# Ledger of designs, part 4: VHH binders against Carboxypeptidase Z (CPZ)

Target 1, 134 residues: Carboxypeptidase Z (CPZ), of Homo sapiens (Human) (q66k79r27to160)
Amino acid sequence: NPAGECHRPPAADSATCVDLQLRTCSDAAYNHTTFPNLLQHRSWEVVEASSEYILLSVLHQLLEGQCNPDLRLLGCAVLAPRCEGGWVRRPCRHICEGLREVCQPAFDAIDMAWPYFLDCHRYFTREDEGCYDP

## First folded at step 24 (VHH)

Design t3 (from r1 with Y100K)
Fold by ESMFold2, fold request of step 25:
Structure t3 (fold): chain B 134 residues (1-134), chain A 121 residues (1-121)
Amino acid sequence: as target 1 above (134 residues)
Amino acid sequence: QVQLQESGGGLVQPGGSLRLSCAASGFTFDSYGMSWVRQAPGEGREWVSSISSSGGRTWYADSVKGRFTIARDNVKNTLYLLMDSLKSDDTAVYYCAKPKSKGYWFPWDYWGQGTQVTVSS
């Protein structure tokens, strides 16, 4: 019909998919990711030494079980983005925004701002651009 | 000109105790939360504990809860980590970390040189 297709041009046409190797993300709904990740980390060694991964690996205990596993999996989608068939898929922005609203009081309670590496506009894509629910 | 200087590390036996200190200068120490982060040989860094700017609130990793105590002296501008019931798994370089923003303890923008803690026997 005359309805236009909703799509986003490929952001990274030549992505090489590799096995997901982060213990904190072992229960993700996908098995493959790529480097660089959304934070521009280029190896598992860099990821595992990063402040972002350090925080992500302990968020469930800091928030006393609140927001787990959804918040952890959201962070996994940034640090180990889904890679499928040579293409990187970005996580949906509305998932990020919903979690921020629900989880913000828990972050306030531990003297922490919403994590900078979970910026919903910067790392997460709108639904009409072909995003996925992490 | 932010400076963080850790001290008090050493070799101790399992079950032993140790107190780490971090002397801070070049910033308004009592306006910032502070953290201890450690790195074991061949591993990434692991958050250990954090404390609010006033010292009124503290947070601990599950791996150290009940054994470690974070404290601060805002008169001496010094952060402490009191370590009891030490285990071989506690062997690491321990870093004092300063956050970027007043009133928070994360994200970290300055680190000390670290002090080695070795639990062996």
Scores: ipSAE 0.598, ipTM 0.807, lowest interface PAE 1.4, mean pLDDT 88
Fold by OpenDDE, last read:
Structure t3 (fold): chain B 134 residues (1-134), chain A 121 residues (1-121)
Amino acid sequence: as target 1 above (134 residues)
Amino acid sequence: QVQLQESGGGLVQPGGSLRLSCAASGFTFDSYGMSWVRQAPGEGREWVSSISSSGGRTWYADSVKGRFTIARDNVKNTLYLLMDSLKSDDTAVYYCAKPKSKGYWFPWDYWGQGTQVTVSS
């Protein structure tokens, strides 16, 4: 029986999957994540103490509901990346770029730059690499 | 070197008021947005309030909206947090924070040492 070579999904990294336990990301479309996350956080304690998570938790308030929940879910894809079948799945760059374009005025209105942890080039992958829409 | 020093914390009864100060040095104060962030015992950090570089715009967490007022004196290089109608849940160490980039109040790249606020009967 040819051992079905588990084809590594494109744009995926080998990982040990754990249950998603992040309040701000409880409505994510996936239930498993991994450490380290895309920001190299290695525990829930570190994630929850991070400036990124603190900001993500208040974005709805800050932006008066604009760009949410999509922006929040985008952040979740970075802080608690999707993990399936022993692989980290990366969110699509074009989704990030689209949201950045649409949401830029909202960020400008609150004197905030596009969040550094949502760098579309750094943390997101192209469609041909097997990315997903968070 | 960037320095942020909080003061004004203390013990206060519920319903009382406090004024926190953050003395800033080592950078052009009026070029940066500023923030207050607090951490209650056993809890994570919570964003409290932010203010634009000019002081013309302010933002508040829902938990403190209508009770707290963020202000700044750019001549004195000082950030303030006026806290009215204090509640037990406001007990925390309060930190002032600034970003590396001018014109913004996030990310919080620099932090003060914090000042303790205790609200108790």
Scores: ipSAE 0.875, ipTM 0.936, lowest interface PAE 0.5, mean pLDDT 94
Fold by ESMFold2, fold request of step 25:
Structure t3 (fold): chain B 134 residues (1-134), chain A 121 residues (1-121)
Amino acid sequence: as target 1 above (134 residues)
Amino acid sequence: QVQLQESGGGLVQPGGSLRLSCAASGFTFDSYGMSWVRQAPGEGREWVSSISSSGGRTWYADSVKGRFTIARDNVKNTLYLLMDSLKSDDTAVYYCAKPKSKGYWFPWDYWGQGTQVTVSS
């Protein structure tokens, strides 16, 4: 390959899909993800050390079983976004918004705001932009 | 400006007890919830316990319920973790963590340097 003579960008700005390796997310509906994730983490080491993953791994305990597994899987869609056929799929905003409405009393009960890493407008896309249900 | 200094760690035998302290400065301590988070050698961090700004509400990880007690002294600006019935699995560096926002205990934006707890026979 003469890189200088045939210098082409990728046909699209595609993602490299890697195996999903988070035990908290082992029951996700997909097996592949990509880096950087939606929080701009670039390795499993960074994800597993993050406050976001620390909280996600204990949310079921903190909320006494409320909103599990849907809320945990929503967080998985941010920390380990679905990668399919070399492309990143974005989780649906309306699912995030619906869960926030239903789950907000459980967060109030533990003196915790809706988690910043589950911001429905920042990390979740609308259905007309091609989203998936986590 | 925000400073958190943990102390009270040490070597203890299984079944023993320790009291950890975290001296806080540079912020209005009584306006914030606080947390203890620990990290075992070669592992990620694990949430241990949290306490509301007034001290009236507390939360514990399942792994420590009934054995650990979180407390605070808002006059001395000090957070405590009273650890009883210690097990080898409790061996870790214990961090005091301050949340970003008043009235909450998560997300954490400042951490202390940690204090080592070692439980071995």
Scores: ipSAE 0.592, ipTM 0.805, lowest interface PAE 1.4, mean pLDDT 88
Fold by OpenDDE, fold request of step 25:
Structure t3 (fold): chain B 134 residues (1-134), chain A 121 residues (1-121)
Amino acid sequence: as target 1 above (134 residues)
Amino acid sequence: QVQLQESGGGLVQPGGSLRLSCAASGFTFDSYGMSWVRQAPGEGREWVSSISSSGGRTWYADSVKGRFTIARDNVKNTLYLLMDSLKSDDTAVYYCAKPKSKGYWFPWDYWGQGTQVTVSS
């Protein structure tokens, strides 16, 4: 019986998984992440000090609850990417694009551009690349 | 060169008031949103408040809402933070910050050196 070769998703990167220890992302659907994250942060100290994390922590307040928790979880997928079986899992681009479309007016209302660390093209992958919905 | 210089920090008793200033130079001040960010000892950075380029819109962290007021004088190229009803938890280094992109107040691409605020009895 050929042992089901866990086919590496095409867009998966090899990684050492560590326990997720980020307060703002404690409700993420996964429990393991990796360093460096998708923004090339290499430690929790760097992540927590980052402008991205600071913003993510206040998005709920800034947007008056709009687009949350989905937007926050999207950010978590970038700042603390999902790690399973020694591979980094990337979030789906179409999820990012959908949220951007729906949430863009909320960002416009507070004089903020779509966050650069949520660049759908840069940090998210296509469905055929084995992405997941955060 | 972009320069941001904070001032006005000091020691104050709980319930007291302070006014911080941020002198801006090296860029068109009235074209950028501005922010205050603080860092308490041993803690991470915390967003405090932001203001639109024109000064017509403001945003506050829940921790300071109703107590702090952000303002700006675009003629003087100065950002302000009026802090009332100060608490011990407000003790921090306060930084002013600006983005590279006009019309926004995020991301915080440029920072001042910060000014120390200490609230203690």
Scores: ipSAE 0.865, ipTM 0.929, lowest interface PAE 0.5, mean pLDDT 94
Fold by OpenDDE, look of step 24:
Structure t3 (fold): chain B 134 residues (1-134), chain A 121 residues (1-121)
Amino acid sequence: as target 1 above (134 residues)
Amino acid sequence: QVQLQESGGGLVQPGGSLRLSCAASGFTFDSYGMSWVRQAPGEGREWVSSISSSGGRTWYADSVKGRFTIARDNVKNTLYLLMDSLKSDDTAVYYCAKPKSKGYWFPWDYWGQGTQVTVSS
């Protein structure tokens, strides 16, 4: 039985995984996250108090259902990053970029810039770095 | 220095009305979108409403739509929140907030001290 060497994705960071406990991200495809998150929040209390989380929780309302749930899940990938096997998994940059392109008009319509915590270059990784589709 | 000072909070019965004000100073008020955010006891912060820099566009949380009205007087450098048909769930500290960047109402980089709104029979 070839022990499938769980190859560490090249861009994964070592982390202690914890159960995902974030209401706005309860429908995420993964069940474990880690602290600090990609924004360096170190507790659920901090996450939930953050402007990022508050915005994420109302995106559906603000955008009148446009770009959801994909945009919300994109945010979840940052606020509560996927953790597997003791490693943080990062979402794919191309997904972020695609959503940004499609959703930009919706943000423009509400006098809002693309959210800084969804910076595709800062928080998202390339496919060759072992990213996942959030 | 950016200053935001909320006022107008108080105790009101269910079904009652309040008008909150936010006096703004230390920046060009008419260049920024503004927001109201509230925090109920034991709860997280909740976005309530936002208004464009000109006041021409407004946005509301579903929880307050039809009951609350955000407005601004750019001559007086004041943001308002008219709250009608208040209910117990509206009990919270209400904060005025502004971004660092002109033309937007998010993120909330600056906050006032808040004003307490209590809706109780």
Scores: ipSAE 0.804, ipTM 0.899, lowest interface PAE 0.6, mean pLDDT 93
Fold by OpenDDE, fold request of step 25:
Structure t3 (fold): chain B 134 residues (1-134), chain A 121 residues (1-121)
Amino acid sequence: as target 1 above (134 residues)
Amino acid sequence: QVQLQESGGGLVQPGGSLRLSCAASGFTFDSYGMSWVRQAPGEGREWVSSISSSGGRTWYADSVKGRFTIARDNVKNTLYLLMDSLKSDDTAVYYCAKPKSKGYWFPWDYWGQGTQVTVSS
């Protein structure tokens, strides 16, 4: 979708957009997010206190730079979802699945499962549903 | 019921050392990876260190690498954090955490009450 287009994707949820204020996601390709996020967090305080955000902030260390920044941005798409034109945009499932496949050995090496908050089936949408690449 | 109880915190001077303990009960301790997470005053929580279920593998945040050592005694159901060369920035409440799933150290589904560590001259 072209930048600035105000339309509802087929699977988008109505939302009030707010400025993105999450340090770990400052380099995201979008500047607005919404509450609740895809994990049903309803404030920045809750997001920043969450295990998901804490992990996301150290993944680059844990994985020795592997799979970053893509993995981090994937997490950002869940913790601070893209909001445009009064609608929540969801990240593409195939992107999640691709990263999972590539990054699985890195997670295995540190005795960590694929993060639950990056469940590709639960939080990501198909191409035909108007998803975007984080 | 899963219980995690931290102890060993206190006041220490910069450059000093402390050993934290986390007494675990209510689950098969040696089946789970464990973690230490801390929270400084006015700051968010920060991952400190994790250890595999067997204790054979460990991971550290860059901020504590070379100074802190995570260890465990699976016979005593106790997790440890040896903290050397302590700095003022290490002042925080330190929490012990475990996941619901065996074999991993994340997510942190269960937390202790925490123990206060204060590093001050």
Scores: ipSAE 0.866, ipTM 0.931, lowest interface PAE 0.5, mean pLDDT 94
Fold by OpenDDE, last read:
Structure t3 (fold): chain B 134 residues (1-134), chain A 121 residues (1-121)
Amino acid sequence: as target 1 above (134 residues)
Amino acid sequence: QVQLQESGGGLVQPGGSLRLSCAASGFTFDSYGMSWVRQAPGEGREWVSSISSSGGRTWYADSVKGRFTIARDNVKNTLYLLMDSLKSDDTAVYYCAKPKSKGYWFPWDYWGQGTQVTVSS
């Protein structure tokens, strides 16, 4: 099966912005998000019920404060992406990669792989594509 | 085919105890970390506890620490959740979950049907 070319999502997508209403992401640097999110969730109910959000909500506890809040904010950038000026803004890949490297031991310690919804290549963009630091 | 079947739920009084079981089949049970996740009525899902593949390491949500104990019997292919000092807020459907990848307890790629726990006076 040809490894489906993970079509790199465009750096920016046109979107209707809505108010950010996600408890775990209340300290995000932005106040507007959009649906669907980068995981194709289409409502707050779906987001809040998602395994990704559930995990994100307990990461601080699980990692004993390590890698937070940066890791959590990284997750927020995916679950509730930044929306500004009618466009979805994507977080920077190098930030994701840096955190992955630094946080790997913490994840190993709890028998967890780097979260799939934080796939740096899938959900994050390069600097030249207009990414932002969450 | 992966199968997870929860049991042991029921009605208990506050302060009571309950033991949940999750019967696992269709995979090498001792190769996977396992988790309990619960959902209270009208609320979102909440992670409760996880256990390593060997059972040597466990993790708990703050809300259940000191009260709940996750355990497993790898010979019986069964995951357990011992719940003591139950509170009304523990009322929920409790789900057993496993990942696709060996050695981890996340993501929760497979779920059981859940078992109802009701804590009420």
Scores: ipSAE 0.861, ipTM 0.927, lowest interface PAE 0.5, mean pLDDT 94

Design t3 (from r1 with Y100K)
Fold by ESMFold2, last read:
Structure t3 (fold): chain B 134 residues (1-134), chain A 121 residues (1-121)
Amino acid sequence: as target 1 above (134 residues)
Amino acid sequence: QVQLQESGGGLVQPGGSLRLSCAASGFTFDSYGMSWVRQAPGEGREWVSSISSSGGRTWYADSVKGRFTIARDNVKNTLYLLMDSLKSDDTAVYYCAKPKSKGYWFPWDYWGQGTQVTVSS
């Protein structure tokens, strides 16, 4: 169902949605996610040891509060994607593109390229594909 | 063959000081930014500090700012972390990390084996 519910439920031997357990993402507008995430991590231990999560947890400090919380929440949608009824939703690509434009000077100031795990074409979808505005 | 070898960890009392070293080889050390990352028991990994390739710019996590100093010696190809005013929650394995690309310090593609720092009485 395009109204946000999946009508192809998970197999009877597993649940696809689990509790979101990342402290950095505790203020997300959703509280369920799934594995593998969009980076193909398969457990919280892998996520919490990953370079992606390590960076995400300190981006607000590194950028001196710029782009917070929007950029952090965008990263949360990659590492802990929103899961509803076995259905994964992704933020709209144009939200990612807008943040990249605004935030790029702050990344330049810390000798960092736009993070590879926030690639707007790879991880985010267009409005006609049912994306949401986080 | 990239090699990163951390040393200088140990047991220290609260309020004490330590100097960690990371001997680097197998790459042009002075072309890369470098980082320290730590992992406490039962926790995920936490970024601690980074330094630009020349050493002219440094960045610190809020949890260590004012107590730790990152430094590098581009002649000896060695990264340092000077830790002062140590607290029990600084107890962790400390890793030296090399980034993938010259001129940057993130993302990391090589890690050392880590050195244990234990702050207890």
Scores: ipSAE 0.645, ipTM 0.829, lowest interface PAE 1.2, mean pLDDT 87
Fold by ESMFold2, last read:
Structure t3 (fold): chain B 134 residues (1-134), chain A 121 residues (1-121)
Amino acid sequence: as target 1 above (134 residues)
Amino acid sequence: QVQLQESGGGLVQPGGSLRLSCAASGFTFDSYGMSWVRQAPGEGREWVSSISSSGGRTWYADSVKGRFTIARDNVKNTLYLLMDSLKSDDTAVYYCAKPKSKGYWFPWDYWGQGTQVTVSS
């Protein structure tokens, strides 16, 4: 509607949605993302050089298939957050918390703490705030 | 101040072998896990292998399992990557990486300058 387009202030979390193009995340349930991502990366070049993406791209191998694809898709929701209609949608905290509980033994087995970029309180939000299950 | 210095790279034919070294200083080397990460031209970085602080546990990317061996000498504070059966796809700059926290090997907070490995016929 013209009246809505002409008179509405921009939303606080509005964004320009771009195509999701990370090979590691090609099976995500959404096709569009935005920059900066939840880790404040501003380009695919920065993402692909990051420690976060390096780890995410091999987690399924390191964990011998445990927690795949759910854990990988959780990381995709941080590195390539869902963007639709010009707005960023945050992934659900309870999904992160559930995965951390069941996957922690697999991380212990490889001498690795739960990844810092999957901090359930920092990057994931509650259902009453409009989150999605990645 | 942490220093990591890689060496041992070079030109080798497919099927050949190389031994990379990473001299470490400025931290208690035997308290940290260590990793090798590589980057081919025009590509992102790829994790290759990691080793526990004692050397008792090792991890490898599927692309290098059975061909590469990570090792460490905690007396000489040196990390190694023994590379056998090299393929053209192994052509990259190889970095050693130190993690932030003792007892772990990820996340990484220091990287060496890298050493070039080129595998060509």
Scores: ipSAE 0.643, ipTM 0.835, lowest interface PAE 1.2, mean pLDDT 88
Fold by ESMFold2, look of step 24:
Structure t3 (fold): chain B 134 residues (1-134), chain A 121 residues (1-121)
Amino acid sequence: as target 1 above (134 residues)
Amino acid sequence: QVQLQESGGGLVQPGGSLRLSCAASGFTFDSYGMSWVRQAPGEGREWVSSISSSGGRTWYADSVKGRFTIARDNVKNTLYLLMDSLKSDDTAVYYCAKPKSKGYWFPWDYWGQGTQVTVSS
């Protein structure tokens, strides 16, 4: 059973899986994703123009190597969620929470709040609901 | 309402310099960090530089570090990008960007129309 029954948006219940085409996310542990993504972007054009993707592509520079690649891959799990056999998998909340705990000082140092698109409760789910580690 | 208007772009030779300006109105400029973002032909948008609300802290993409200087004038409500040692790879439309929240420079919720910078190869 690839999808969990609760805590996911209706658009994520079943899906058409497509090739992951984001350069910033090419080292993800999976090769297939779907639209809409967890931010409701519906095309690569929309994703690549988004503030979320722009930030993700430069996090390594902004944080001077701290928390890379973990934060980038966490963001990839939101912008290009894993899709397997017609089902969307949600990334694990505890991974998000762990990274936020250790990486928050790096964001404070650059006058940036923890990114809204990495909200650990909104976009990430619990292990008992079938999440994966991005 | 919120208005951001870029100017100062143009055609320059490699090694040349330009100063971009962004006139801001419709919000308390000195309460927000600000950013420059650029878009080269056929490419996605690329973050260039950001500056804190007071101007006391600045950040730069690796591609422009040492060549570009971000600055602000909180009396004139104007953001600047001083570009030196320009290269062909700097050819792009340059946008100034305002963040949603005071005290931060990300996420961006307003952009200007941009100003074209062309560095001849």
Scores: ipSAE 0.575, ipTM 0.793, lowest interface PAE 1.6, mean pLDDT 87
Fold by ESMFold2, last read:
Structure t3 (fold): chain B 134 residues (1-134), chain A 121 residues (1-121)
Amino acid sequence: as target 1 above (134 residues)
Amino acid sequence: QVQLQESGGGLVQPGGSLRLSCAASGFTFDSYGMSWVRQAPGEGREWVSSISSSGGRTWYADSVKGRFTIARDNVKNTLYLLMDSLKSDDTAVYYCAKPKSKGYWFPWDYWGQGTQVTVSS
């Protein structure tokens, strides 16, 4: 049984899980995330003002419906990573790689490089390291 | 040294029009795409429109398509947003934004101070 806030483990825990509060990510398969996120944002105010979230919130419009919702949910896994029982889980790299391959022409069509915050090797882990599919 | 200075905001009634300007300096303006981004009080920022470095390509958020026009004057180093058929949910501070890399319009590394647009009935 999880302890109350007075009995929470010491600061040595890997993460403190909080409620996911991003409208663009409301359909994620999980309800808890943590700060800092994978981009080192430390509050919802910072996330909602960030270029990363601004882009993520309009990707479906920019790409004219291509890659939605999979690409949006991939970005959600970076900006609001899944948090369970004090631990952060990273999204799977092969999902990122597959989406980049399929979606790259749509980004080329809008004069945009593949987003730097979706770097498949930097923010996404191999399946044998305990990743999840966003 | 990069400077972006917005102007042209104000109070208008619904159905009205405004032209926003952004004077740019400190970089080779005609090598960069440019964007308008807005922020309503108490909310996050929302992308509005972007334009390629030459002005030959433009992109718009669904909320403004058909009502707003982005344009640029590469001789005067000025970005414009022509806003028609304004409605109350267009009320926001409007920012022009410069991207980091030539030939693109995202990600943004410099923002102007913003200009307030208020649409009230």
Scores: ipSAE 0.638, ipTM 0.832, lowest interface PAE 1.2, mean pLDDT 88
Fold by OpenDDE, last read:
Structure t3 (fold): chain B 134 residues (1-134), chain A 121 residues (1-121)
Amino acid sequence: as target 1 above (134 residues)
Amino acid sequence: QVQLQESGGGLVQPGGSLRLSCAASGFTFDSYGMSWVRQAPGEGREWVSSISSSGGRTWYADSVKGRFTIARDNVKNTLYLLMDSLKSDDTAVYYCAKPKSKGYWFPWDYWGQGTQVTVSS
């Protein structure tokens, strides 16, 4: 498995990995994250107060279990990105796009657009860039 | 300028009822879904309920389902939250929120100042 090239966040002085401490993402396949996250949040307090996290926490209720846990884990990959050796690992774009296609009707049913923080083009990377499946 | 102003909060006993209001101005109220979000002391914010622009569809958090009713009066530009069978765990500041985009109730781009609800014996 080609060790996906970890990308250093552009503005991070010291890409230090920290322990993942996010309740909604406790079942993520990785244990370390970094700040700032992909949304440029710089602390757990900011993450937990964010609309993105609030929504992520209730997706299972809103969507009546549809698209979970995959959709939640996708959100976790953005709010608390995987960190290895001081580098950020980015989730795969094709995974995001696949979930968007499958889950769009569920969002339509609740008068919600595809979440902006799950923009597949903005926050996810191609396979050739060393992405991972969250 | 978008303005959201919550009111109706107060102190109530467990099992009591309360009606919150959110007065909206500065935008076409009937074009936006609306939401209630609350924050308990020492806790993070929690989504409570949302309502479609027309008021025809509503959604509730499991914690309030069957007890709370979200409603709106598009003529009065007012959002409501009817709260019945209140519990101590319902103690929080309650916020009214709206998105920038029409037809949806998320994201919450605009917030009111909030109104305090305290449920205590």
Scores: ipSAE 0.871, ipTM 0.932, lowest interface PAE 0.5, mean pLDDT 94

